# VHH binders against Inositol-pentakisphosphate 2-kinase (IPK1), part 35

Target 1, 281 residues: Inositol-pentakisphosphate 2-kinase (IPK1), of Saccharomyces cerevisiae (q06667)
Amino acid sequence: MQVIGRGGANILIDYGDPTWLWRCCIRWPDLLSSNNSYTIKNISYIKDYVEPLLHGLLCPMYLIDVDIEAIRPILSDFILNLDDKVVKVIKIKNLTNNTSNLILNNHFLKSYCSQNLQTVILELKPKWLYYDTDYCRNCTHNAFKGRGTKYCYNQLLMNPAHLELIFGECNIFPVKFKDAMHEYLRNDNNIFKILYDLQKKLTKNTTPISDIKSINDVNDEHLLLMTLRDVTCFIEWNSAENALHVNIIDVDLKPKEKWTHWTKTYSQLTSSQKIYHTSNK
Below, E stands for the ipSAE of ESMFold2; O stands for the ipSAE of OpenDDE; V2 stands for 0.75 times the mean of E and O plus 0.25 times the DockQ between their complexes.

## First folded at step 25 (VHH; framework vhh_enristomig)

Design g5 (from m3 with G99S V101T H102Y; at its last fold request DockQ between E and O 0.01; V2 from the best seeds 0.00; counts 0 for: pae O 5.4 > 2, placed apart)
Fold by OpenDDE, fold request of step 26:
Structure g5 (fold): chain B 281 residues (1-281), chain A 120 residues (1-120)
Amino acid sequence: as target 1 above (281 residues)
Amino acid sequence: EVQLLESGGGEVQPGGSLRLSCAASGFTFDDHFISWYRQAPGKQREWVSIITSGGDTNYAESVKGRFTISRDNAKNTLYLQMSSLRAEDTAVYYCARLSYTYGYEPFDPWGQGTLVTVKP
């Protein structure tokens, strides 16, 4: 048993099953019961609000109970007070083959390939595909953070050739994979278009995030919008089928208390250098 | 019935400006990805600019910084403001609703277009 992924909100645990992983919430490092309570609410949120919107694309996941004694050696590193006998865990499908090699790795893109190059997996974080400002939210934020990102998923929506910038200098991808990706991007039902449309719809149907002044101003549309702005997309290609398989994860309910962070970020970007779009080839 | 009508073309000198219009009927622009294309004599039709349903814009490298695509939702009209025009911008200009958002494939038949001629 080992931790194979760590974020600010969750950890991924390999517990010995090649098909499934344990996803544990660690948003509240002080108390296990707080994380458990959130996880219950989160899974309900996902099933009630997110799954209907992303039907067929959501990664298989479901809530389970894990005995604290089975997971204590790992969880004690992340949570100070283990005050419950049970840990609420989201059992989630493993979307990466343990035998795959990581060939690209940056903030918004990871790529895996099998040793024989018969399988390629992209892990993508599209973030703000739709924005209502005169500058690109992603590009401006990246510049502000000094990330040096050379691509923009919003630009990808408008120009499939932008895919080459996403791949960067990596030249080991099979031609058939690249062709499949280009074909997929031409389809109006691709995951980027779906997310773009959903983000647009939610943005148009609610007040701007920047106008939130208290926790009481946060509504369900805001929460869902911020969820959709933070999803991770997996695209898998295999040579045998020459087809793409898409899954979406990281569709968690955002705590309303995060509104302060959202508005702060907005203010920071408002005063920063504006990046309208990244340069395309 | 879906119709697109291009207008605003004409003859201009190098360095001049021109504003093209595309009036749509049978659909609303803000629900679709719409692009401008152009075809020069003896050449293939090429993509010029795009505006998404959300209002995001992009341009071919050859026109970046010189052309601006915009939309008036109230008038259901698409515009292409062209500045710093060059001889190589001479072409018939078309607007098109895309069948595939990212594939630049028009869904509807091509209109008549509007001719832009840039010469001294």
Scores: ipSAE 0.020, ipTM 0.356, lowest interface PAE 5.4, mean pLDDT 90
Fold by ESMFold2, look of step 25:
Structure g5 (fold): chain B 281 residues (1-281), chain A 120 residues (1-120)
Amino acid sequence: as target 1 above (281 residues)
Amino acid sequence: EVQLLESGGGEVQPGGSLRLSCAASGFTFDDHFISWYRQAPGKQREWVSIITSGGDTNYAESVKGRFTISRDNAKNTLYLQMSSLRAEDTAVYYCARLSYTYGYEPFDPWGQGTLVTVKP
């Protein structure tokens, strides 16, 4: 049993099953019980509010109990007080294997390729596909951060030719993969359109960020909107099938306390050099 | 046992050049994609470049046009030719044969790396 990956708030554990991984919350380094409480709330949120919206694209996952003694050697490196006899763990479907190499890495776009080029994986974060401002939130935020990003997921959705900026100058991508991606983007059921429509609908039902003045202005629909603006999309192509498998991950419940960050970012962007697109005209 | 040993780091003036080497053993070097990564003090480790078994390459945007990755399969050696160096390139550089699972960054052991310091 070993940790095979770490995100900001979670670790991934290979426990010997080829189909499943354990995703364990370590966000609160002081108390196991705090992480357990969040995990219970988080999985309920995901199953009740997120999964029904995603058209079967959510990566399969389930809450399980793991005896603390089975996992203690691992968790003691991340959590100071193991104050519960069980660990609430999310069992998630293993979507990949350990043979893929990172071949492209931009802030919101990573790509991986197997050694024999028979598998390509895109890991992408579309962020704000829909925005109610006259400027593009994604591009303006990237410019504010000094990023040299040449692509925009809003523009990719609006103009299929934009896909070539996703591939950039990288010549590692197989032609069949590129063709499959072009075909996928011509379909109105692609993940970018799905997320755009969800973000648009939720934006109309929530208080604009400019009007949020306290934690009490943050309701459940706002949290859901911010979740959908921060998902990761995992697009896998396999040459044998010549087909795309699309999954959404990173759908965790946002803490309401993040509202101060959201309003701060909004203020920073409204006073920065804004980026406009013709589709936002 | 797989070994990847970095060397060639050092101190250099802005605008200068260095060539890093990575000696590989314990696997069939020719069949593998090999990458360079770097980590500046206080920063997360970042991907720099990759070269495929077939010789195709890609680079992080911050180093495109200044760094060139290459391999010598006869010597089981990976290279990173660095030119037009800037203060922001100061970091410990690592070569790696790594894979990613489920979109999380690998929790893999890294070697010692080789330090590159670009004088202010």
Scores: ipSAE 0.431, ipTM 0.789, lowest interface PAE 2.6, mean pLDDT 87
ESMFold2 (binder alone), look of step 25: mean pLDDT 82; pTM 0.826
OpenDDE, look of step 25: ipSAE 0.000; ipTM 0.190
ESMFold2, fold request of step 26: ipSAE 0.261, 0.288, 0.373; ipTM 0.687, 0.714, 0.766
ESMFold2 (binder alone), fold request of step 26: mean pLDDT 81, 82, 81; pTM 0.823, 0.825, 0.823
OpenDDE, fold request of step 26: ipSAE 0.016, 0.000; ipTM 0.283, 0.209

Design g6 (from r1 with Y32H G99S; at its last look DockQ between E and O 0.04; V2 from the best seeds 0.00; counts 0 for: pae O 14.5 > 2, SAP .684 > .668, placed apart)
Fold by OpenDDE, look of step 25:
Structure g6 (fold): chain B 281 residues (1-281), chain A 120 residues (1-120)
Amino acid sequence: as target 1 above (281 residues)
Amino acid sequence: EVQLLESGGGEVQPGGSLRLSCAASGFTFDDHHISWYRQAPGKQREWVSVITSGGDTNYAESVKGRFTISRDNAKNTLYLQMSSLRAEDTAVYYCARLSYVYGYEPFDPWGQGTLVTVKP
């Protein structure tokens, strides 16, 4: 049993099944019960609000109970008080099981491939595909953070050729994969377009996040919007099928308390160097 | 119960060849990534080679071009063909099941291994 991923809110655990992983919440390092409660709420949220929007694209996942004794050696490193007998875990499909090489790795993009390049996987975070400002939220934020990112997923909506900037100097991608991606991006039902439309719809149907002044101003649309702005997308290409398969993960319920962070970030970007895109207005 | 049983070890001269086997029970190899490891006397255990569930293979730099990993799904057996053996290849060799190919510890408990001794 190994931790194969660690974020601020969750750890990903390889428990020995090649098909499935355990996703365990560690958002509250003090109490297991707090994490368990959130996980239950999170799954309900995903089922009720996210699944309907992303039907067919959501990564297979479901809630399970794991005995604390089975996971204690790992969880004790992340949670101080293991006060429950069971750990609420999201069992999630392992989307990179058939790959062995990490060929790209940056803040918003990872790419995996099999040894013989028969399988290529993109793991990407599109973030704010829709923005209602005159500047690109993603690019502006990236600049503000000093990330040096040279691409923007928003650009893919209008220019499939932008994919080359995403790939960077990586020259090992199969031509057929690239072609498949270009074709996919020309499809109106590609994941970027879907997310863009959903983000746009939610943005138009709720008050601006920047106008939130208290936790009471945060509504369900805000939460859902911020979820959709933070999803991770997996695009898998297989040479045998020459087809793309898309899965979406990281569709977690955001704590309402994060509104302070959201508004702060907004303010920071307002006063920061603006990065503009003209093509996606 | 998962069990891995290594065999095929022995003494061989430098430049010689040896074929190791790993017989698995309790699971099927074609569903898993399987790796060979080795531990030399006084050294830490090191990864040697892997064959993925999909059949892709990779090797440690120290054994590339000399070792070949393969499996027989019908026999549920993993193999390591070793050629051009060197003194530094002397070690106890282990097989282990992995879910992640590189950079993580094996999931299964270590078996007894099989000893390979390369000496004149």
Scores: ipSAE 0.000, ipTM 0.180, lowest interface PAE 14.5, mean pLDDT 90
Fold by ESMFold2, look of step 25:
Structure g6 (fold): chain B 281 residues (1-281), chain A 120 residues (1-120)
Amino acid sequence: as target 1 above (281 residues)
Amino acid sequence: EVQLLESGGGEVQPGGSLRLSCAASGFTFDDHHISWYRQAPGKQREWVSVITSGGDTNYAESVKGRFTISRDNAKNTLYLQMSSLRAEDTAVYYCARLSYVYGYEPFDPWGQGTLVTVKP
């Protein structure tokens, strides 16, 4: 049993099963019980509010109980007080390929390929596909951070030819994979269109970030909108099938306390050099 | 035991050039994709470049046109030729055979790396 990955709030554990991994929350490093409480709330949120919006796109995940003694050596490195007999763990489908290597990394765009180059994975964070400002929020934020990205997921949705900026100068991608991606983007049911439509609908029902003055102003629709702005999309292609398999992960409930970060970022972008595009609003 | 040992770092002037080497052992080097990563002071480790087992390459946008990755399979050695170096390239450089973990940063062990300092 070993940790094979760490995000900001979670670790990913390989416990010896080829099909499943354990995902453990470590956001609160002081108390296991705090992480357990969040995990219960989070899975309920996902099942009740996120899954209905993304039916068929979420990877299978299940809440399970793990005896603390089975996992203590792992968790003691991340959580100071293991104050519960049970660890609430999310069992998720193993989408990893240990022979897959990173071949492209450009901020919100990563790609991986297998050793034999017959499997390609795109890992995408589309962020703000829909925005109610006159400037592109994604491109303006990237410029504010000095990132120099040439791609824009909002523009990719408008014009599939923009996909060439996603591939960039990378010559590792098979022609059949590129063709499959072009065909996928011509389909009105692609993941970018789905997320765009959801973000647009929720934005109309959500308090603008500029109007949030306290934690009490943060409602459930705003948390859901911010979840959808921070998802990770996986698009996997395999040469034998010559087909795309698309999944969404990272749909976790945002803590309301993040409102201060959201309002700070909003203020920074409002006063920064803005990037404008032809809108598809 | 898999080993990837970095060397060739040093101090250079802006606009200068440097070649890093990575000696590999403990696995069939020819069959693997190998990457360069770097970590600048006070920053997170970042991907720099990859070369596939078949010899195809890709680069981070910040280094495209300035860095060239190559491999010598007969010597089990990976190279990074760096040119037009800038202050922002100052970092400890690592070679790695990292496995993908969906949605997470790799938790693989890292070597010592080799320090590149570009004098301001």
Scores: ipSAE 0.452, ipTM 0.785, lowest interface PAE 2.6, mean pLDDT 87
ESMFold2 (binder alone), look of step 25: mean pLDDT 82; pTM 0.830

